# VHH binders against Putative NADH dehydrogenase/NAD(P)H nitroreductase, part 6

Target 1, 191 residues: Putative NADH dehydrogenase/NAD(P)H nitroreductase, of Methanothermobacter thermautotrophicus (o26223)
Amino acid sequence: MKLLWTSQHIKVTVHIDGKVSKMDVLEAIKTRRSIRKYQDREVPEELIDKILDAAMCGPSAVDERPWHFIVVRNREMLEKIPEVHPYGAMVKDAPVAIIVCCDSSLEKIPGFWVQDCSIASQNILLAAHSLGLGAVWTGVYPLEDRVEGIRRLFSIPEHVIPFSVIPLGYPAENPGTRDLFDPDRIHLEKW
Below, E stands for the ipSAE of ESMFold2; O stands for the ipSAE of OpenDDE; V2 stands for 0.75 times the mean of E and O plus 0.25 times the DockQ between their complexes.

## First folded at step 13 (VHH; framework vhh_vobarilizumab_d1)

Design n2 (from j2 with G50N K103R G105N; at its last look DockQ between E and O 0.01; V2 from the best seeds 0.00; counts 0 for: pae E 16.0 > 2, placed apart)
Fold by OpenDDE, look of step 13:
Structure n2 (fold): chain B 191 residues (1-191), chain A 122 residues (1-122)
Amino acid sequence: as target 1 above (191 residues)
Amino acid sequence: EVQLVESGGGLVQPGGSLRLSCAASGFTFSYYAMAWYRQAPGKGRELVANIYSGGRTYYADSVKGRFTISRDNAKNTLYLQMNSLRPEDTAVYYCARFTWTDRSNEDTFDYWGQGTLVTVSS
């Protein structure tokens, strides 16, 4: 199924009590939580498209945009991910997962791809949340065993580096919100 | 627009059977968990059964072994097969679409049909 990627302006809407509301960016950032429990409910392709659109809107070093995305809906594959990713147990319970990868051949400068893929991954999380989905960032890189495990499982070429696995679904938990602001981490003008 | 339309209600004798249907439209039916609720005269609305998109089902204790919830995704239709009906099953039966809110970890529903009346009487 060819993903129809339309450069659509992402209207961030959240369904609350049957009403669609817009979530502003600060709200999305502040209220986002890692979600590891999911409803037995499919995620529409449209939402995945929006999420991936958002993922590609982040900045990258010298605009290298090295990211690739594997969208995984196959149940068998989802169930195998925990076998190579010990902390990815929740992936088997998700209706879909996105694997963020770096194509090293697209790098213009070395090493910044980690930042690039991190930005993409975070945008996936924020977009998912803003759309009423839950997600969690499960780190793959830089752990070699996970990188190689995911690589083998999905037949990822050697020049492509799996970076993160992000399961997504409608949330079946509400961890609540937390305040992570720490003024002690802020330094003015100098350390 | 999301629509749920129940049908199949009627008068039935105790011990009889009835099959309810709910026609869904305006959304991707296969993506959503669905439920049957009922409301007896003078009582609150109660969950009868639900079915998730993956086919997992739940039944209220009062209907276990007698009722079966099912779905046909190709027809966008939810069913409730009711066997061994009892007078206490008399109620208006409602079809509902499942959703989740950030207010609780409990299942909730955002759309309802108009209901169909089931009367069990000798």
Scores: ipSAE 0.000, ipTM 0.240, lowest interface PAE 12.9, mean pLDDT 87
Fold by ESMFold2, look of step 13:
Structure n2 (fold): chain B 191 residues (1-191), chain A 122 residues (1-122)
Amino acid sequence: as target 1 above (191 residues)
Amino acid sequence: EVQLVESGGGLVQPGGSLRLSCAASGFTFSYYAMAWYRQAPGKGRELVANIYSGGRTYYADSVKGRFTISRDNAKNTLYLQMNSLRPEDTAVYYCARFTWTDRSNEDTFDYWGQGTLVTVSS
């Protein structure tokens, strides 16, 4: 079905010429790869909104939902991230990055925020993949100097903990799929 | 400040044993996967063994059955028991802390100790 995309400012986004393909969830999980090379192509704000909506659909401990997200498109800021995140070099080449953070004032159960933010981060990766984007999770927490560096760079307050930086964009590489199923990891009834 | 301090290296005859220790400070030790790497003279660093926070281990094929990695979270200490040592095991051994990136090489370890020398010679 052919639809004309019309936007006045950022209020309306519609599908435009071409097939909108929905990816089966099992296919998305099995085919998602870490993507570190991106096309010189902007990512529409609508897609970022869909990705963050998916991120917030994840479960959290006692429904605490401790996550906050910083969307970074500014070139100067993207170029500064590798200065405090030595294994985030691909971030400077991405059109956009999402910083996943924990607001510790929202914790209801101490320490489970790591699992909560991990779930949100994985949902970002899967949603991006399903929308034709590539992404990679680069670790910030628990690396103390990375946490402090990102906090200073983005003026993140002390009670908010940057967890991960996820650069994303239209992929400029295709690593292919992997067959990682290992039945020896499956234990019935007990170890 | 994160610190990793290796000890227990020395000179040993072929077939002998050594136990390496790595004292960790400046971070919550029990939350991190840890590794031993080694570097022979004139060669790059190579992975010897990993231990994840849940206790899962990995060994390089060259050391399987001879080396055992372990950890004591109460003492913030990583260990490498090395048995049946061979001259090819001669190297500087490094303790390393794992990062959360999906890179699975030494570039994914963000803190390294100073190293401890193991020399296996008759």
Scores: ipSAE 0.000, ipTM 0.118, lowest interface PAE 16.0, mean pLDDT 83
ESMFold2 (binder alone), look of step 13: mean pLDDT 81; pTM 0.819

## First folded at step 14 (VHH; framework vhh_vobarilizumab_d1)

Design o1 (from n1 with G50A T108K; at its last look DockQ between E and O 0.01; V2 from the best seeds 0.00; counts 0 for: pae E 16.7 > 2, placed apart)
Fold by OpenDDE, look of step 14:
Structure o1 (fold): chain B 191 residues (1-191), chain A 122 residues (1-122)
Amino acid sequence: as target 1 above (191 residues)
Amino acid sequence: EVQLVESGGGLVQPGGSLRLSCAASGFTFSWYAMAWYRQAPGKGRELVAAIYSGGRTYYADSVKGRFTISRDNAKNTLYLQMNSLRPEDTAVYYCARFTWTDKSGEDKFDYWGQGTLVTVSS
């Protein structure tokens, strides 16, 4: 699948009730929810491209950018993911999933790839949300059984580590927003 | 204190081989990418080879296919295997530790050893 990289500036457009609305970054962060139910509706390739562009815009340790992305639309493959990922049941219902991976050979310094791929994964979630899609982060790493399951399923080479599986689609649920601010988790100057 | 100590330099004939070692101490060796630089008489210091923590290697075009950079994290040692040596390879070879990548994407290195002289001459 040739990813049509359109250099178009990512306009964050949220479709609410068929209307295009701008969503600022704070709104996207605050209103994002994990979505595990999806409409029977395909996600345009253009949106996936925008999401992947966003995924690659995050910082990485010493600019190592170790991430790779597998875009999965094949129905059979999507249906197989839950077999190796017990908490990925919703993946079979999604029209598309992105598997975030690390190429360990790209590490300039060890261990920071987890942060790098986390940032990329979060950007995927935020970008998806801002575009009117729903997504959820299903963790693969560091659980060895999931890592190896995904590796085998997608023939991922040994030096590449699957990190997360992120199903995406138009949301078929609205879990509402949450206030997650907790001042008790904030410490000033000292613990 | 960070220390890098090169060894293995010497006089070798053209076409010969030499293996350089760099003993690292004073820091967690496995945490850092490492590199070999060289400085020939009257010339600037140039990158010869680098190796990331993940094992990826880079070589100057002038040494590709002839030199091999490797590391042993258990021994805190960096190596440079030099084969098919040429007179133009004559230089002081330095071991260096990776520090950061600049905004242009160029990898920067610091904490240089004292160097080891490699002379290739008939």
Scores: ipSAE 0.090, ipTM 0.575, lowest interface PAE 2.1, mean pLDDT 90
Fold by ESMFold2, look of step 14:
Structure o1 (fold): chain B 191 residues (1-191), chain A 122 residues (1-122)
Amino acid sequence: as target 1 above (191 residues)
Amino acid sequence: EVQLVESGGGLVQPGGSLRLSCAASGFTFSWYAMAWYRQAPGKGRELVAAIYSGGRTYYADSVKGRFTISRDNAKNTLYLQMNSLRPEDTAVYYCARFTWTDKSGEDKFDYWGQGTLVTVSS
């Protein structure tokens, strides 16, 4: 059977609670906020898959794609993260966290892995937001004590560098929107 | 392969009821809005009812109050409960998967079932 679309005049805003939704990309960027309080509710695996797919769609220096991701759902492990990451206290309250890592053996241009993993991390935040989830980027790199603590906790090899820990879940808070556009930060042609 | 298989059609007298089912496979059912269309002999397909991922429903004016669309995401199944059936409800009923709505308000559907025949006749 060959299916072709048919014409019908109805308006649809498709939103699956906690699943794939149709959100304009500029809306997602402008409305995303750091979320540090989460409902006691599981995050479906298919949403994590979509988020990681989005993470891997980011550009990278010379297409090196140096990123790796550790998905953490184990309660005991989530509760240990604050012991080595003091500004990651909210991680213990999240149903799941994603650790963004760089495999330095994949690095093709020295030092650009930081930009690459930053892009992947931001894509995680935006994708989570578009799916009705809340997330926050907690910094690991370049703070050496945090890097080593996370590496030890998750048995990460020396050539792999943990970059960020991103707890996520259905939000239990609603921060207001922000108006951050500042024309004075824009320079035409030269400084 | 995406498949949509309708069942539950048959011959029924005016005022009777039928329940149509659409078994879906090959995709994550809960992510998509779904619809029932029908095609009477010699006519084009027309929208009967739709159910969106957020639970919002739409019904054609000709079936409001008589038909109920529903879904069971755990069983990947779309339903149409048809009550108080009339001879003008006679048609082949099709299950369809919604894709998107263009700027003109035209809904796009990328997969359709083979249809199930409903005949309302005394």
Scores: ipSAE 0.000, ipTM 0.091, lowest interface PAE 16.7, mean pLDDT 84
ESMFold2 (binder alone), look of step 14: mean pLDDT 82; pTM 0.809

Design o2 (from n1 with G50D; at its last look DockQ between E and O 0.01; V2 from the best seeds 0.00; counts 0 for: pae E 17.7 > 2, placed apart)
Fold by OpenDDE, look of step 14:
Structure o2 (fold): chain B 191 residues (1-191), chain A 122 residues (1-122)
Amino acid sequence: as target 1 above (191 residues)
Amino acid sequence: EVQLVESGGGLVQPGGSLRLSCAASGFTFSWYAMAWYRQAPGKGRELVADIYSGGRTYYADSVKGRFTISRDNAKNTLYLQMNSLRPEDTAVYYCARFTWTDKSGEDTFDYWGQGTLVTVSS
């Protein structure tokens, strides 16, 4: 079944009545881990809406907001993603995945869309984590085979570039936290 | 140094056609959205058309269906094909380089050409 480009039909409804995460932004950033194992549990639409809202709150170059999102819940499609994304094996086990895309026609300045979509992707990860979900960023762009694979699979127009696939679910693993601070990567005023 | 140099203006009869060119230099042309503006005598400068780096175009209502903005990144050139010209199209036409969209949603431009005069008269 050729999934029609449904990005136009995603109504993001921000439900204000959802449980406000008590996790502050620094905690979310510091404690976030890539989660690749998920419970056999559905993710409520409300949480996806919140995550997508967060995804759209990031800055973009000249406010071009080039991002689009495909929300994938269809089991068959989720199971097909690993066929075109070799490092997306965990996607088949997730109850939902978000595909972050760029509409290149929206670019006023070329090239910044990578940053824009990266920000959106990271916001998805952080939001998911803050909401008690686990997620992982699986890179699609700039690998041509992955880009074209995802494009074909989801019938994505040529002017739209799939950037990342982010499976989400309630975590079935706890990899723990890491201290990644490295003072050797900090330079004062000059290299 | 950033330079924008318009050419192709002239006198044309109503219903005629004209193609304007803007030669860009001193910057990576393909990185920037570009626009054509015009200023008629006694009037303010107004947007005619713009084109994104990604190729999306916008046209003022007054020129829709008659004018076509395009770009050749390999030649660092912006074009405005003007068909079915009208006396009210008489103006100095300016090429402009896009800078950013401000917080109010208004597009700004940092570099302008000197302009080329288009006169539509019988």
Scores: ipSAE 0.017, ipTM 0.287, lowest interface PAE 6.9, mean pLDDT 89
Fold by ESMFold2, look of step 14:
Structure o2 (fold): chain B 191 residues (1-191), chain A 122 residues (1-122)
Amino acid sequence: as target 1 above (191 residues)
Amino acid sequence: EVQLVESGGGLVQPGGSLRLSCAASGFTFSWYAMAWYRQAPGKGRELVADIYSGGRTYYADSVKGRFTISRDNAKNTLYLQMNSLRPEDTAVYYCARFTWTDKSGEDTFDYWGQGTLVTVSS
């Protein structure tokens, strides 16, 4: 496939409002909140494509880009995730989830894939927020029961490591913003 | 509550210099792009200069090379150094904080100060 989309892949009449989010990046980072309640409303494939494009814009150790993404929309599969991921209960209520994975065969420097996949995961959260969606990062790695459970559920190969599950949808809650700046965490020159 | 308070305006001779200050409070100053706008009597507000949190600056053609925008994040203060002042620089100068670009493609600033008057005349 030579293009991300073809005219045949865009048969859905759902389009993004003519408004493009121009939120200042610092404001986006400050106002993004974990959203665990979602409207009964589908997320268009077009928005998921934009979110995954953003995920892949992150830096990675020596440009190794070890990430892979599984997009889950199937209701039965979403409902099974809490069986192997107890703190992911809200995933069953989301219209879609993204599983961020590391393909360890792509590692160029051992162990930095955690940073790489964390960057991709955070970019997913920010991109979703900028598109009017809510999301939350639910941790999988390094909790081995969760890693193995997700791997089994989605037939993920042994050399691929599920890192996070990110349910997302149009938000059905507004927890507000918080001021979390703490100057006591800042050390000048040395500890 | 977000507050922006301008100061440093006054009467100055053509060719003179003046430094405007804008004291900011109620938000994390270092995280936001800031701007100076001006409004001459009977005219709309026009952008004079802006400065992004990363340090990039922009100047209107009418002031380029004469004015310098700067910020002191430790003091939560935005500055405008105005050199080689001309009578056409006479205006109320406003400090503003960036928000986003609307559908028309124009950047918007969501908080404004009360303004400080600059008068350039003999």
Scores: ipSAE 0.000, ipTM 0.111, lowest interface PAE 17.7, mean pLDDT 84
ESMFold2 (binder alone), look of step 14: mean pLDDT 81; pTM 0.813

## First folded at step 15 (VHH; framework vhh_vobarilizumab_d1)

Design p1 (from n1 with R56Y; at its last look DockQ between E and O 0.63; V2 from the best seeds 0.00; counts 0 for: pae E 11.3 > 2, grease 25.8 > 24.2)
Fold by OpenDDE, look of step 15:
Structure p1 (fold): chain B 191 residues (1-191), chain A 122 residues (1-122)
Amino acid sequence: as target 1 above (191 residues)
Amino acid sequence: EVQLVESGGGLVQPGGSLRLSCAASGFTFSWYAMAWYRQAPGKGRELVAGIYSGGYTYYADSVKGRFTISRDNAKNTLYLQMNSLRPEDTAVYYCARFTWTDKSGEDTFDYWGQGTLVTVSS
């Protein structure tokens, strides 16, 4: 197997027979970075579908699956997001953003929705990366101003909580990889 | 000890209404999804309605538009408002606490009360 770098700075494994394999899950996890610069290039709907499929494949507490997704491609709306999200400046430069939301009514038990939506958000990031896209998790919840801002902007009902805004696009930067392993954070059997 | 005590059953004419209550104790009521089941004479127990802790509700097709499940967490009480009752609604009604979601995505329940009898007859 040979590793090739695509023009999108993604590692692709090529089989001996010349077929390109999908990115290994560990490779995706280890090489994923927050991408905040995007090419002036549209993201195919097929890729968004795959990303959303991945987003819904994560576990949730008692299988409550409380997540909803708003896919935003409208240029005007993308440009308005930074107005209510101070750290969402890059969203205006992305061809698409996914807003991860929780329908609180769908909670089978209270409080786990944050974990559920986090898992969904992370899967979005990993899936995007594996597909040659760059993305970044911009937190909305639990900051009330951001929650309310996004709510108003997208007319999100009161029982639905915007959780994260994830801009996506073909990457126009390559921040490289980091080694974040810290053995000091590992405790065996007890603290 | 988990306890569920149903009340509000009785005899009612077709087209009438009843409101069932389920008093819950022995656990944090607000943390659990709840459901109403019923068992008619000679039939198996069937789901009537369910309500999540977050408030999402679902109903058997046979009772949609007629029955309303609700909860008062402050009172640890589950309710079933039954309108437009039919003879086919005659059954012992049980409240139950959520246990798990199976592989098919269906919610399962246990800790059944003793039930309350609803008889719809002219």
Scores: ipSAE 0.407, ipTM 0.738, lowest interface PAE 0.9, mean pLDDT 91
Fold by ESMFold2, look of step 15:
Structure p1 (fold): chain B 191 residues (1-191), chain A 122 residues (1-122)
Amino acid sequence: as target 1 above (191 residues)
Amino acid sequence: EVQLVESGGGLVQPGGSLRLSCAASGFTFSWYAMAWYRQAPGKGRELVAGIYSGGYTYYADSVKGRFTISRDNAKNTLYLQMNSLRPEDTAVYYCARFTWTDKSGEDTFDYWGQGTLVTVSS
């Protein structure tokens, strides 16, 4: 699918490869790992477009879709994120990061935006994995110092709430898979 | 239990103004998106304006620039400021509480007021 907006050189396109391998959804979920080490390799804009398309496919409370995304590629900005986010050190080494935000003016039912943005964030992780990328979710909300730090750094308006920072890149590590199933967490019919 | 009570309707000349109010009770007003709908004689209800709990507003094309929806969460009240009124704005105006987006992608509303009549006539 190819979308043209202006002249012959447009920045936002969608390209569907005939050779794109499709990972089974259960395989993607079970094999996705947090990746904190990235190759010195650019991530094509087309892959970011596919990831954001997937992020917006998530359900939201009463279809409110409160999410907005900031795509950060600027090296100086990526290097500043750890200054306001103590557990975001790997962001400085990523070629790109996505900041998931809530625009509170889009809420139809207040307070469910956290679930909405969590769903979008997880879809980013799964889509990145299916495209051969690694990513990790670093938390911003509800830690107020992190929220305000990211808001200041990226000039985010007061009614917009930064939720998470997700650095992405081609992985430079392979942590392997884990077996995390715990039947003691399953309750039939009642607690 | 849930009540929506509109007021402020009346007879005005073309080009005039009215402000409609909707007093809400029996629920936590600030939690819900709200809207104004209107129904002209012989026609179905149509959206006039809506306002989300987060403050985003939207308008029918026919009223953009002339009508302003607002809310006062402290007073549990929804407002519609109607300026530059035209005879085609003549209708019963209803306050409505958002409940769900249906399968067609349209917002639906579970509680409606009794309506307030606005007549714009030379």
Scores: ipSAE 0.007, ipTM 0.287, lowest interface PAE 11.3, mean pLDDT 86
ESMFold2 (binder alone), look of step 15: mean pLDDT 82; pTM 0.819

Design p2 (at its last look DockQ between E and O 0.01; V2 from the best seeds 0.00; counts 0 for: pae E 17.4 > 2, unsure alone 64.5 < 65, placed apart)
Fold by ESMFold2, look of step 15:
Structure p2 (fold): chain B 191 residues (1-191), chain A 124 residues (1-124)
Amino acid sequence: as target 1 above (191 residues)
Amino acid sequence: EVQLVESGGGLVQPGGSLRLSCAASGFTFSWYAMAWYRQAPGKGRELVAGIYSGGRTYYADSVKGRFTISRDNAKNTLYLQMNSLRPEDTAVYYCARFTWTTSKSGETDTFDYWGQGTLVTVSS
């Protein structure tokens, strides 16, 4: 009787010290949406620094850390990106964009830089979201015409490969959340 | 600035149903997990049901199969459908927002904002 009885209580803790909100990592992952409309509002340099710090925290193949980042705030340059990136139209309306690049001279294991830069790009999206910003990943690599267009536009050296363009800003849209969990994608022990 | 306003409480017979609503304002509702709690006389607040921003739900054992939590992000509204009500469900029901904030002491809070509550009375 006593060993089988249990009392289930959910303790409520009220936040008492006035700290700003910190998003739980699982909630950040589940609530992040691609944001393509931005407020006419500057993004402080401090927030960009925090986002890039997060980008560089990602793992990389044999710790090669091949990434470089170009921060673009110049209006003329932002407006030129859609000329070489057909699905990057929202970039012209963003207050800032980050171009994620691979420096191939830092590559220690050929070809893994794609995974490395993908990790950095996703960290940018999550960090931006946690800071109250919206962002979207627009693909550059492996589409060669986009790679060369962005390289030419930003004077990127031949050994450096632009991977993605990520416009960001305070969101001006709310696309809602999605329930994407699909148990049919889960395989136990083998396929 | 942040406001949570519950409605839909009332007096109901055992076996009856009620639907509670919580209107949210002053924050981006779609970014937060939300929950319903309840407090019976002489007891502390207890979890009833929760819902993540992506729609996954969880329930207290005492309400599983009888209550359904849902949300409408376009209307900034949280819902609780309560079926097969029992006298022990009598309580003030509160809407709560999940907190992201860790205190300076390193404690992790679960919820930071609460509504004023709506009374549900199940007579028997």
Scores: ipSAE 0.000, ipTM 0.115, lowest interface PAE 17.4, mean pLDDT 83
Fold by OpenDDE, look of step 15:
Structure p2 (fold): chain B 191 residues (1-191), chain A 124 residues (1-124)
Amino acid sequence: as target 1 above (191 residues)
Amino acid sequence: EVQLVESGGGLVQPGGSLRLSCAASGFTFSWYAMAWYRQAPGKGRELVAGIYSGGRTYYADSVKGRFTISRDNAKNTLYLQMNSLRPEDTAVYYCARFTWTTSKSGETDTFDYWGQGTLVTVSS
């Protein structure tokens, strides 16, 4: 299977046994799953670059773009992350992790950086999935212990807030797809 | 536990100056927008000044040009420099921490933690 990346949209052309399949953005969204098991296989830097490019394409409040990204490939560091992030156990098994951070000095409107970094994080997940990788969003913010743990571990300055840790790798599991549509969550005109 | 402790209040003559401090603990101070509120006798609590985590400031019209809000992240301390004080500035001044869960556009954010307040009395 060969995956092709298109630069303008989150879509992938997949070649399977000579057949071309395309994954558009809606398909990526609908079929994405959290992946917590990874192959013993390195992720090419090119894919990480594409993922980060996608991460930076999301909107942000008043275009503040407060996000920073730490790309972690060092095995020792990856293995230490679970020590400060109890729900990040799978990080030690990933070949790479992206830590999404906020530079608070870039904040123009208070609090919107959470949305901004969330969008960036989600784009990472979608891009990873579209590129044939598995990823999972492990929340750091707003839990103080996790934030400070990651901060200390990576020597992140005080004005920078670690938001999420996203391990990535070629998936070693297939949890299947979910139908999460819930019409009870849709309200017309009023609650 | 989140704690905010105000200090620096007192009695001052009209035209005088005071500097209020708010010592913050129990959270990463540098993450949060902070604000000063005040409550005068018989009046409701009102926003005086705010400062974003990024350092952007805003002021109530009544204190613009007279008050300056600042922060020292290394000391986990919020300040309010009050100059040219007026009798109408008499109030209990409160330090407040912004809450992320109620983030709004603009400068009308909500706050989830408050100090005990410090009394400022401006009188001749």
Scores: ipSAE 0.017, ipTM 0.260, lowest interface PAE 6.6, mean pLDDT 87
ESMFold2 (binder alone), look of step 15: mean pLDDT 79; pTM 0.786

